# Designs tried in a protein design chat: VHH binders against Formin-like protein 12 (FH12). Part 20

Target 1, 299 residues: Formin-like protein 12 (FH12), of Arabidopsis thaliana (Mouse-ear cress) (q9c7s1)
Amino acid sequence: MASNCEKMLSKIKIPLPDMLNAVLDLDSSAVIIDQIKNLIKICWSKEEMDRLRNSAGGDKEVLGKCEEIFGELMMVPRIEPKLRVFAFKVEYPSRVSDLKMWMHTIIAATKEITGSVKLFRIMQTSLTMQVLRGSNVECGLDSLVKLCDNVYLMHDFCKLLDFGNDLVHLEAASRIELETITNKMQELFDIEEEVNDEFLASENDGANFVGYRNVVHDFLCTIDGDKQLLNILYAEVGGLVNSYIAEYPSGVRFKEATNILTRFVETFYKSREEIERQAEAEKEILEKRKMNIKQNGNL

## First folded at step 4 (VHH)

Design s61 (from s47 with S30D S31D G53W; framework vhh_7d4b_2)
Fold by ESMFold2-Fast, scan of step 4:
Parts: structure tokens; sequence; C-alpha cells
Structure s61 (fold): chain B 299 residues (1-299), chain A 127 residues (1-127)
């Protein structure tokens, strides 16, 4: 639609020739992603522009400006694939950073869970109280609350009360889906394939595109290197998760395990804070009663 | 194959004492917290006393505090409940119970149910 082109025109801040030079130089510092996405949308609007040429009902001034921009874009061989490659490069560092962060978080959390002696002991002791309160123990929310409420009745829990400090990455890991990591890894493979296809296709673009081919090739080398490192990290995630889950019978999933544990930690600490507040309030009441007795001339 | 065997129950007069024993086998005894549970006629099972894996920490129901003492001997894989100043209200079947391992804990969370009890020992306090 002409209205789409008009909206895109209002968002173009850098002159088009400068933007095209940035795209062909793969210079991600020169433009923001939204400007590139707008240019891609202009390329997709060719059919709408062709329809509007056959109708007298459009805004002729806006359409004329859009046609001018489209004309400049189409002078570049495979401009749409080139814009997509540039968009991939602009977004690329964030994609890799996110994957590394998610995978390192899972690795850290898994090592923290399996390495926490305090967590192991508090779970053993807490469950004794839960088991002793019923012939058949249930894992429902009521059971979890009862477990947390009674955990402080055991003196040895005082030695283990900071077990949550061992589990620094647990909450963050509980928010991560392993399937999301797999899907995002696959997206990088798809991006590499698309970039490679454009690299190969640009072989026939002529001498003026040698510089472009060189920077696309450099980008492909970067992707391949990062992909190899991410695959090593992904394998470590899989190994640690599988080793952890293999210690537990029948179908406990990492996400389920970490979510349940996160909720246990949060509920335990909430219960702890409430018990501490009640104890402080009781001490204050007793102190006021003692003061009142003295002030009234009674012991 | 966890096995818990209770002994020491019997019939006693009010104000007397009894000592219950629980012999454990089939697991590493000193890695688990243990406890005593009781069930009186027409009532739900209730926690009487529990003891940590080390024996350094104990917990008691309000109804038995100051009268009952839980202890364990990790060298003998045995847990005890010393019951003093027995009352008619203490009449119940007393059960030995074991805490869950981390593996069993995850199994419990997945399955929702777990039952690790001895067969029980009857305590009757009557004149």
Amino acid sequence: as target 1 above (299 residues)
Amino acid sequence: QVQLVESGGGVVQPGRSLRLSCAASGFTFDDYAMGWYRQAPGKQRELVASISWSGGSTNYADSVKGRFTISRDNSKNTMYLQMNSLKPEDTAVYYCARDLSPEEYWQLLESGTFDYWGQGTQVTVSS
C-alpha cells in the first residue's frame, strides 16, 4: 500500500545512497535495524506499487517518491537478499550473546544444584517432616507450604538456611526452555545458509561488488567460528542436563525440576521471612509489656 | 528395598515409661533424617518426633514436648523414642519413618505419592 510506503518514508533518517553504501560494506555501525527492515518492506511492496500505477486513486506525490526509492534499490542486483544479509549482521551479535548467556546460565545452575551439599541436606531433612505428616505424601502446593512452614522446627536447618546462596543461577535457568535454545541454534544455521546463498549468487555481480563479496565472506567465517563454539557449549548443556536427570527416575524434565526447585526456594525464604517478622513482633510486644509494668509501678 | 522394624510397644499404666526402637536396613542410615509417627483410633497419623541425619537436631509435637525424647545410634542403624509420663491420650500405633533421598524426592514430586513405613508397634496406656 501507498500508506505503507509513506510510513516508511517518515522513518528513513539517513540518505538512501549512504544507506546502500553501508549495506554493501556490511557496516552495521552506520544504520539501525528498523531502517533496514523498512527498506525490505519497500521491496515487498512492489506488487502494491504496480497495482497503484494502474489506478488514478492513489496519492501521486507519495507514490512518485516510493517509485524513486524503489528504482534506486532495484539498481542493486538481489537488493532484497543483500538487505536481509545486512539485517542478519546487525542483529547477529545479540543472537550469539543471548545463546551464550542462556547456555552458560543452564550450565552454572546445573553445576550449582548438583554441587550443593546444603541443598541436598535441607531437602532430605525437609522431606522427613513432610513424610512424617502423612502415610502418603503429596507434592501439591499445600504439601509444599506445609513443608516450608515446618522446616525451621529442626535445629540442624539453622546450619543450612543459606542453601539458596549456592543456587545463584537457578531462578534464571528456570525461565529458559531447552527447546528455545535448540530453535535459536537452528535459526543461526538458517541464517548461515541464506548468507552463503547470497555470497555464491553475488559471484556474477561484477568487479564493483568484489568488496561486498569480501565482507560477506568475512561474515560467513565469523558465523562458522561462532557456530562451532556454540555447538561445543550446547553439547555441554545437553551432557550436564542428561547426567543430572539420569539420577532421577521416569520422565522428570529439566524445566520441571528447576521450576519446582525455584518455587521451593522462594516459598521457603518467604516462610522464613514471615516467621522472623512474627518473632520480632512478639519480642516488641513483650518489651512494651515489661516497660508498661515498670511505668505503672508494678514489677 | 527399605526395611524399618519397630519394637518396644506394650500395655502400661498412666505415668509409666516405654522405649520404642526402630531397626533400619536397606539404606545408608546416617544419610537420612528419621522420625516417629502415631495413629490413634479415629484420628489421622500425626508427627510425634523427628531427628536429623546427624542426631544434632530434634523436633517434637506440642503434645509430647518434655515427655518424649527421640535419639539415634548411627553405629547400630537404630532410632529410639523414650516415652515418659505416658497418658491415655498417647494410646496409638507408633510408626517408624525415613526421610527421602534426593532421587526419591524427585520421584515423589513426579508421582505425587510415597509410602515408607514400618509395620507399627501398639502402645496402650490404660489403668
Scores: ipSAE 0.000, ipTM 0.295, lowest interface PAE 11.7, mean pLDDT 75

Design s62 (from s47 with F27S T28I S31I S52T G53S; framework vhh_7d4b_2)
Fold by ESMFold2-Fast, scan of step 4:
Structure s62 (fold): chain B 299 residues (1-299), chain A 127 residues (1-127)
Amino acid sequence: as target 1 above (299 residues)
Amino acid sequence: QVQLVESGGGVVQPGRSLRLSCAASGSIFSIYAMGWYRQAPGKQRELVASITSSGGSTNYADSVKGRFTISRDNSKNTMYLQMNSLKPEDTAVYYCARDLSPEEYWQLLESGTFDYWGQGTQVTVSS
């Protein structure tokens, strides 16, 4: 679109040849991602520029500059795919870093949940207490839901048991959507396919693009290595999550289980704080009464 | 597209060994990371072992670590699973597969079915 060309013109403070050299070197340190995305949009707007040139209206100076930029871009074979590959490389480290962080967090949280003796005792005590009180409770998680829904039950529960939180990754894990991990992993695979297509097509670009092919190949090797490591992590996530969920009634999802546990931890500590505040207020009242008795006794 | 043919399954006594083979045809096998999966009756299909395209890195399920060894020979377009100290719980149909996308792998774990895989090879560890 014309607006994409105008946006690019507003950002032409850096020579286009220098930017194209950075693209062909896959030098992500040299270029701002927004500029690359604008160039991709300019490639899509050739038809619109042709229409504007033939219209009664239009800034002929601006159109001339847009045509000059487009002409320079079109001198590079498959410039649009090359710009997309470069955009992928610029954004790539953040995509991989986020996936690793999210998956390690889920793995750590799941291992903490399944390995927690404290949590096991919590669920066992909660279940036993509620069954003895005549509650219709199906499992440990169900008992925790019912505790969270009843302030009196939770206060009574807090008196029976001390719980130091050993689920240090639970809150972080509860904020991660497994579907987001799946979607972002699929995005990396789609990126690899597109980069590979460009690498193969670049065989026909000629001798001047040997250097470009080498850096694209290096990027593909990086993607392949990361993909293999991420697949190992993803398999571990899947195995741990599914194994954990299999312990609960049919239809319980990982997100539901982690949300219940997160709500329990939050509600438990809030209830404990309330109990401590009440005890402190009662102590203060008792001390004031003792002081008043002492002063009245001195009379 | 890669056509995969599993072989080497059979009936064995506990404590014995089997070697499974997966032969590829039609495509360049050496560019794919590969894995072995298994499915026992009434259970979800699970990843047993995986190997990178170069063979330089391997991964194993906790239940088979120290007992199973995955390897590949790219010159023969073949992947292997050496299964030692077999246990009755290793009884399953074993499937050879290329590296699955995360979406494909999650679908497999959730549904227990994957239409692109062959008949697999039956491994029965008799008591």
Scores: ipSAE 0.000, ipTM 0.098, lowest interface PAE 18.1, mean pLDDT 75

Design s67 (framework vhh_7z1x_3)
Fold by ESMFold2-Fast, scan of step 4:
Structure s67 (fold): chain B 299 residues (1-299), chain A 127 residues (1-127)
Amino acid sequence: as target 1 above (299 residues)
Amino acid sequence: QVQLVETGGGLVQPGGSLRLSCTASGFTFSSYAMNWVRQAPGKGLEWLSGISGSGGSTSYADSVKGRFTISRDNAKNTLYLQMNSLQPDDTAVYFCARDLSPEEYWELLESGEFDYWGQGTQVTVSS
């Protein structure tokens, strides 16, 4: 019968006053993010506490602890927005790092694809071969899709071609949704707006919050600098993706193209591995036949 | 030695028509499927149409379906492409190509030699 408040209380590992001091100092080294998220949930659970207080089934000991914590939290002006700002700061470095990693991966993969002479030749060979055999093929990527679906043609193709390690970032890029990058960029901008709103509102909190306002302002300056860099990277991603799509007409989206190429690379190497296994099996059969001939020759 | 010679290109107004011809020599023409491909300025190769050795089967890219017609005359060793309702986007060098084995396709691309393709014929659609 544990309420959401009871579960959240069990996760608070440092004294509440120490936690509140860390929040007002924006000191992420003093608290774990899960503890802050639980305090935010406690702020939302006031109605649940009121319902439990009016219920005969309510745990009076747990309700007393929840009310004590809630009372301390409410002594801080706009405590819920302040907790959100702290949570944003704690999670901020990883959010920026993830966005940079995803965007650099897309940039690297796109440059590898467009710069690979081997991949270009493979697509041209596949397209020309299938076209000249009377296949209705729309472009190089479409030819690779059809090649993957034809085991016999793929086996012959694999014997003739060596792909190499030109597409190092392709698999990683194929797992990244461009919409996710856009959404995470928008979340970061929304975070900046929320931090700025709390900064402006804190002007009326009094002299005791001057230190808090200074550390929030420093955080906003950091966000603004990172935002400028991220916008440059995002523009580069957009430019490269749009350029790539323009080279591959008929509405093939970047994600679809990277999925097709990833499937082709996987199928190509699996086919090469199967050819190697078959060659080893044939060698074993030939050795057994030679042994049988040798035994029969001793007659 | 295999030779393919494309003719019939030129400057034409939008909505106009052109008929391309490809004369083949050095192989048994009727035994091979034939294709038309094009290369627009700054673009890669685009397949347009294919025809079987007998002429009994044809196929077309969606971009030209209903506007272009492929045909062949095996007695004259000649492949044709009738192009109607020409658009500015049809501006390209047009090539005819013979069916090849995978080994021949690979060797062709490795060497940069286009023995099984003609020199191409330029089609320019402009007002």
Scores: ipSAE 0.000, ipTM 0.209, lowest interface PAE 14.1, mean pLDDT 76

Design s68 (framework vhh_7z1x_3)
Fold by ESMFold2-Fast, scan of step 4:
Structure s68 (fold): chain B 299 residues (1-299), chain A 127 residues (1-127)
Amino acid sequence: as target 1 above (299 residues)
Amino acid sequence: QVQLVETGGGLVQPGGSLRLSCTASGFTFSSYYMNWVRQAPGKGLEWLSGISGSGGSTSYADSVKGRFTISRDNAKNTLYLQMNSLQPDDTAVYFCARDLSPEEYWQLLESGTFDYWGQGTQVTVSS
């Protein structure tokens, strides 16, 4: 209703002509995405505004302002698709950056896991320790699961072995789902199709839109390049994940293995911190007792 | 069976030029976006350049822009990379790669095979 129009109007903080110039220039530095999304909502509300204009219950001042803005927007051919293209461009760098970050994180974590001599020896030590203790363990990763579930065993293990954490990307990788990456990449392909559709349709907008068409074409070229790079990165992720699974043929899936390792690293360091805190407290108590004995013995 | 065969690599001195070729078979070459990527010793894959199916659109990585030129001959099912002003850090194995949708990559990930790459061609830039 009128309150929806009023809400949208309150979010348009820069002059509309300046905003439209930014849209037609695809100048993502000049405008906040929320302002563009509000203009898209105004475009979608034409039917609602027409209905309210013919209603006695409408706020005529607010409706007049909304219709004024709509009139200015409709001076631009296919303004709603143009606003969507601009919204895509504003959000596009973050989408690409996130995908690159997630895939590089998985690549880094996988290489850290497969290349870690320390991790291999930790798993070997854990497995050997538990087998000698009579535990029924299937593999190194299974031994780490059992180690995490037993506080006393973990404390004993921490006393036996010390290591620095070489698995810097492990925790971040454990929070990433490969299917989410695939879905987000598909969204980029869908965006490319929408941008291309607008580019083709803009041919009929007239001579005043040659500059706009050139900027949209530049954006399409950027999308093409990024799409190729992301596809290559995704292929590398797939290859490394499959190589990891083949190297650890216990039937443990990559995501499950990553979660086990993350839990182990976290539990190991927390247990070591607790042991160090307890040792520090014991030293302080012993030192105080030795001082009291000395003071009571000598004046 | 999809096959990509790269040729044209070799030893070249800094400032020199090489032209790489990639011959494609087993698919409709003109329908696919094609790429050049490289892998330097001990490093990951680096995308260099891409070209649309028609050859009407090209894109380049900043590291090679102005020095490398991608082109294609759809009648011969061949992709080219003209490399000029070569530098020691251009030393790498160069691969020709076909564009795949994210869904096709997902299917390849599940099957455990990535057979759309060629063998690559070694480029060494040293004095």
Scores: ipSAE 0.000, ipTM 0.247, lowest interface PAE 14.8, mean pLDDT 75

Design s70 (from s68 with N35A G50A; framework vhh_7z1x_3)
Fold by ESMFold2-Fast, scan of step 4:
Structure s70 (fold): chain B 299 residues (1-299), chain A 127 residues (1-127)
Amino acid sequence: as target 1 above (299 residues)
Amino acid sequence: QVQLVETGGGLVQPGGSLRLSCTASGFTFSSYYMAWVRQAPGKGLEWLSAISGSGGSTSYADSVKGRFTISRDNAKNTLYLQMNSLQPDDTAVYFCARDLSPEEYWQLLESGTFDYWGQGTQVTVSS
């Protein structure tokens, strides 16, 4: 259990020639990502193979199979870069999907926040109520923080207005870090660079690799198209976030504002639920009492 | 000692209005449901209305629904009955009564009775 080759043998059930064909065809349906990552580790483990030959604990049959696999891998020019390109292609759709989901969530939440007449009225009412009560409140968002910190103040506020939640993407957006999106975008650009480097280097691999170069080129075309769409979404996120910050003064950043609003929405509905539950219990008691008096006639 | 004192009764013409008040003392007023009950000459007691401790929920007898409004001011320990569109049949002695509390719920619900009553205030609807 001490070698990367042994780990690969325990997890991989596909013959090595079929696996190499899948790699050179960029056929992401043929192998699982962990199998490819283990093959990459084998390429890095030349010293580990040498140690296994000298180790008194080595299984000779397992070691023989590991050496055979290593030998087959090294017959392919730049097999490690080719395996990395394959790994990128396997993971690529989920990377792009995640970025699109996160950016669309932020776009939707920001538009909901800035477009919500209900939220504007909530912040205006909260601020006005607290200022009239003599509270030192800096802005609408600060007033919402103070509501969340005082259950009695929140209950009083809930009596003044109703809020139907139209901020359906707010909670999901509050869980997303803008820095994570920026970092994942940069990772995607770094992947494109690495794939392009392997594409250029593979020009001298010979006639047997013409098919490989064609599928790598197709992958690069896919990346370029997705990159253009992701850049449009990223620009939209940046524009909306900056617009949101400008509309809410006092230096509150997007993440802080979405956290405040998320906490407010959660606390507001919890307080409304408690008030409604109390009112329903009171109504039941009154109706039971009314019926009991009607039936008994003895006051 | 628990005390309930009604005021605001008097003579009023048909179609007129009166506001009755009940001042409570000797207990935590806001913790109790409160009721208004009346007794017309030669008749039994008739329950009219009740209000929760918070004042958030109210109930009315069919005979007064839409004409009478029960309310309370917990800061003043006072219960009110606003009576509009008064009819000759509304002539009665009106009593304030202490009803349910969380601690006494089980005892009072089954019995159909109240534990404390005021002395009553006379309301006469006549030309």
Scores: ipSAE 0.108, ipTM 0.645, lowest interface PAE 5.3, mean pLDDT 80

Design s71 (framework vhh_7z1x_3)
Fold by ESMFold2-Fast, scan of step 4:
Structure s71 (fold): chain B 299 residues (1-299), chain A 126 residues (1-126)
Amino acid sequence: as target 1 above (299 residues)
Amino acid sequence: QVQLVETGGGLVQPGGSLRLSCTASGFTFSSYAMNWVRQAPGKGLEWLSGISGSGGSTSYADSVKGRFTISRDNAKNTLYLQMNSLQPDDTAVYFCARDLSLEEYWELLESGFDYWGQGTQVTVSS
C-alpha cells in the first residue's frame, strides 16, 4: 500500500542501510519495530507499486521515493522473510513472557479452584438457594449458569457470600481465554516454521550471509528450547484443567465449563460492583434525607 | 508421512506392570516432544505424560505421577511408558502423540474421540 511508503517517508532521516545491517545481525536493540513493520508492508506492496508505476496521474514524488526504498530492499535476497525473522526476534521475548504468565496464572487459578473450600461453599449455596426458591437445577455448575441468567438471583447471592478472598489468581485467570493461549502458542509454532524456512533458504544467499545464518541458527535453538518448555507447561495446564473437568459427572466439555465459570466470575464481580454502587447511592440519599429532616425540624 | 505405532498392551493383574512402546517414522524424532494419552471406555481423552525431544525434561499428570515413567530412545525412534502399580482405573486404550499443534491438543482433550489411530489396549483386571 502507498500509505505504507508515506509512513516510511515521515521517517526519511533514519538510514536504511544501518537498519538493514541491524536486521542481518538480529540486533533487536538497534531499530524501532514499527519501522521494520512498515518495511515489511512495503515489500508486500510490490505488486501494487508495479501497478502504480504503469498508471497515469499518480503522485510522482511519493512513487519515486517508494521505488528508491524498494530498490535498496531488493539488494538483499529474500529481504521480506529476513525482516519478518527480525520482527519475530524483537517481539519474541514478550511473546514467551506473556505465554508463561498466562499459563502460570491458569495453573495457579485451577489449583486454587480445585482446592477452594470457599468455591465449594459457593456452589453448594447457589444450588441450595435456587432449589429453595423453586428452581430446577441439575448440579452446582448448572446453578451458576442460572445465576448469570437472572440479575435478581445474582444480586441476592452476592449479598450472602464473599467470593475470591482465597482465590488470588481467579480474577486474572478470568481475563485469560484458553483459546488466546492456544492461538498465541500456535503463532510461536508458525514463527518457528518461518524462521526455519528462511534459515534453510538462506543457504543459497552466498558467503556474505554466513554471519546471518549463524545468528538465525542461534535464534532457532532458543525457540526450540522455549518451545519444549512451553509445551510441557501447556501440557500441565491441560492436565490440571482435564482433572478439574473430570470432577463433574455431567459430561461437561472443558470449554463449556471454563466459559460457565468465567462468565460466573465476571457476572459476580460486575453484580458486586453494582451492589456497592447502589449501596453508596442509598447512603447518599439517606444522608440527604437526614439533612432535610434536620433543616425542616429546626423550622 | 508421520506414523506412530503403539505396542505392549495386554491384560495384567492389579498391582502389576506393563511397558508400552511407540515406534515413530516419517519425521525427525529427536526434534519433537512426545506425549502419552489414554482413553477409558466411554470417557474422553486424558493426557498422562510428556517428554522433551532430548529426553532432559519430563512431566506427568497427577493421576500417574510416581507410578508411570516416560522415556525415549532417539537412536531407535522409540518412546516408552513404564507403568507400575497398575489399577483397574488404568484400563484404557493408550496412544502416543507427537507434539501436537496446540489447537489439536486442546481439541483432543475436548473431543473424547480417537486421534492417532487404534492405540494399544491395557486392561487391568483379575
Scores: ipSAE 0.000, ipTM 0.139, lowest interface PAE 19.0, mean pLDDT 74

Design s72 (framework vhh_7z1x_3)
Fold by ESMFold2-Fast, scan of step 4:
Structure s72 (fold): chain B 299 residues (1-299), chain A 127 residues (1-127)
Amino acid sequence: as target 1 above (299 residues)
Amino acid sequence: QVQLVETGGGLVQPGGSLRLSCTASGFTFSSYDMNWVRQAPGKGLEWLSGISGSGGSTSYADSVKGRFTISRDNAKNTLYLQMNSLQPDDTAVYFCARDLSPEEYWELFQSGYFDYWGQGTQVTVSS
């Protein structure tokens, strides 16, 4: 007989009083997030526990442990919201760090794309060469797509141009979806609302919860500050993406453009590796010839 | 068009005081929470303080708590930051910011009517 409560109990490794103390102190260093999520799920399993308790021949050991845990949890006012607030606090630094990383990556990649003189020259040269060779190309990005399909032209291009590391953030940016950033930003707003609701609701919890209210308020101040900074970054992402779209008026979306550029950079470096491989092979042939000449001259 | 214009910055000696003002236009000022943010030379942005639309609730970063006071005058569409006991580390460009959802920030930016950065107001704390 599988029980959701039994499955959740198997994942709880720290004594409950220690976890509750950490929750009320918002001490995110003291508890693993999985343990808190399991306690939240136990709160959701009250009805299942009640049904199992009333059934004949139930697993009395598991039910006893669930009853003990639930009893201790219910001694804390609004324990489920408090556990949710703690879970938010534990995951919060990672959520903010991820958002900052993603947005900075897009900002850096966009600035690299629009600021790269080498990339501009590559696109302009590629466009001109392909038009002169009779290719139907509409813009710089379209020329790069067609360049990737022409091994000989790409090989010739790589011989003359040193692209370097101008687009170091491009590949990372091509893996980021703007919708994901928007959704994660909205999650932070939802978290702030839940934390604020619990802070207000805890007003009448009594003297034993003054410390709790103080640390929850400190957490809200941290969220407010990060929210404002993240909104500034998000606005910068929007402005840079919009400026990029304006520069490429063919209606190419940012994600499509970054994918085209990523494929171009990958193909460019593969072609450069082939040139280097050819140069190394020619060097080995030359060295072998020199060795044979010396050896035969000695004979 | 949403506009936020910061004034009141200047040169002040350590331990001195300044009051910054932010004049808002293009939206219903009393309906939005407002914030103060700063950027020190060569550093990222730092949130300092927030105030609810009604003015009934305020919040502060630990670095300025007890020294700075945020307030607003909804009749004048103006946000204030009273800065006391200024330190050299308070040298920065100060910006005011309207509290928006991510969707609202994105929509405003796409519309071309968003100016979040403004010019700010320079505060220099030097002996």
Scores: ipSAE 0.000, ipTM 0.271, lowest interface PAE 17.0, mean pLDDT 75

Design s73 (framework vhh_7pa5_2)
Fold by ESMFold2-Fast, scan of step 4:
Structure s73 (fold): chain B 299 residues (1-299), chain A 127 residues (1-127)
Amino acid sequence: as target 1 above (299 residues)
Amino acid sequence: QVQLVESGGGMVQPGGSLRLSCAASGFTFSSYAMSWVRRAPGKGPEWVSTISGSGGSTSYADSVKGRFTISRDNAKNTLYLQMNSLKPEDTALYYCARDLSPEEYWELLESGEFDYWGQGTQVTVSS
């Protein structure tokens, strides 16, 4: 606990009373989150503080400073829940932004996949090439999997087709697990529950906390609005995934398809870079040979 | 199968009132928070209001706060939106929506079946 008190004292940017006023105003612009997290840890240490008061041992100077901070905090009813609500509000915009970004990325990638004339041509070319060579292929995506497994076929393919990547969101989308979105939405909903619990409990704080209750309620309204917008985005993700399944009825799930396509794009560019690298190496060898012939001719 | 059927829309003059209803079936109505969402011509969807499953908690968008009242009758499986002091800006197609848990949304996404919107009810505020 003493170390949390020391961290608090060493990293205070504003006085504690001003910090508490910012917390009660839910002014997320006024305070550094690490300072709030240290105050929360101090609140968790009430039992430790009680033990230290009843002990003859320990650092009396550090204990005195911790008791002073603890006394200030305990003047506010349910200070720990209030600090957690403030921490939630500080971190809230980035949590919502991340969820929107992930869902927009999946939406963009799905539209790129279904709308790509270049991808359609690539799959048709890959399928035709492999069928002509006697390969057993079931669909365009299956042909890309098998193309990636054969270095020589991939090199030949790269020489026939110059692919400018119009699947700009594909790699980002392939890194997003739908379960991660679900878990992050659950975290946001858990935050809402904690904020609502504090709002209901604040009715018992008395007349001095009417202003606090109003700003907490405003925050809850913001959360409810964001939840509905996130639900709308989630519905759009679901609708697009369902549309993809209808257009590409190969039994390949959306996540598997994005993984196949990401692997193909990565392998295609790697193979093209290797071909270009080999061409440069051959050019250097030829230039060295020409210089040696010229040098020997002069001798 | 989950069904949500909106009704009560119509044409009204500025300053007028309308009461929207949403009849719900196919799920335990009282276990879910319910919301009203609207889509104005040429605009994206806008959240309007939410009510908890018990009806004990309500939230409103700033644009409708003080003018609209959300309520529910769990015995009748019906959600309501009382709209007062209507403005031309309130002109939209109004939908009711069930507030799904993240786990329920995940299951719907993974199954490839996603249809949670009702048919909507049109509100036109015109002089």
Scores: ipSAE 0.064, ipTM 0.543, lowest interface PAE 6.5, mean pLDDT 76

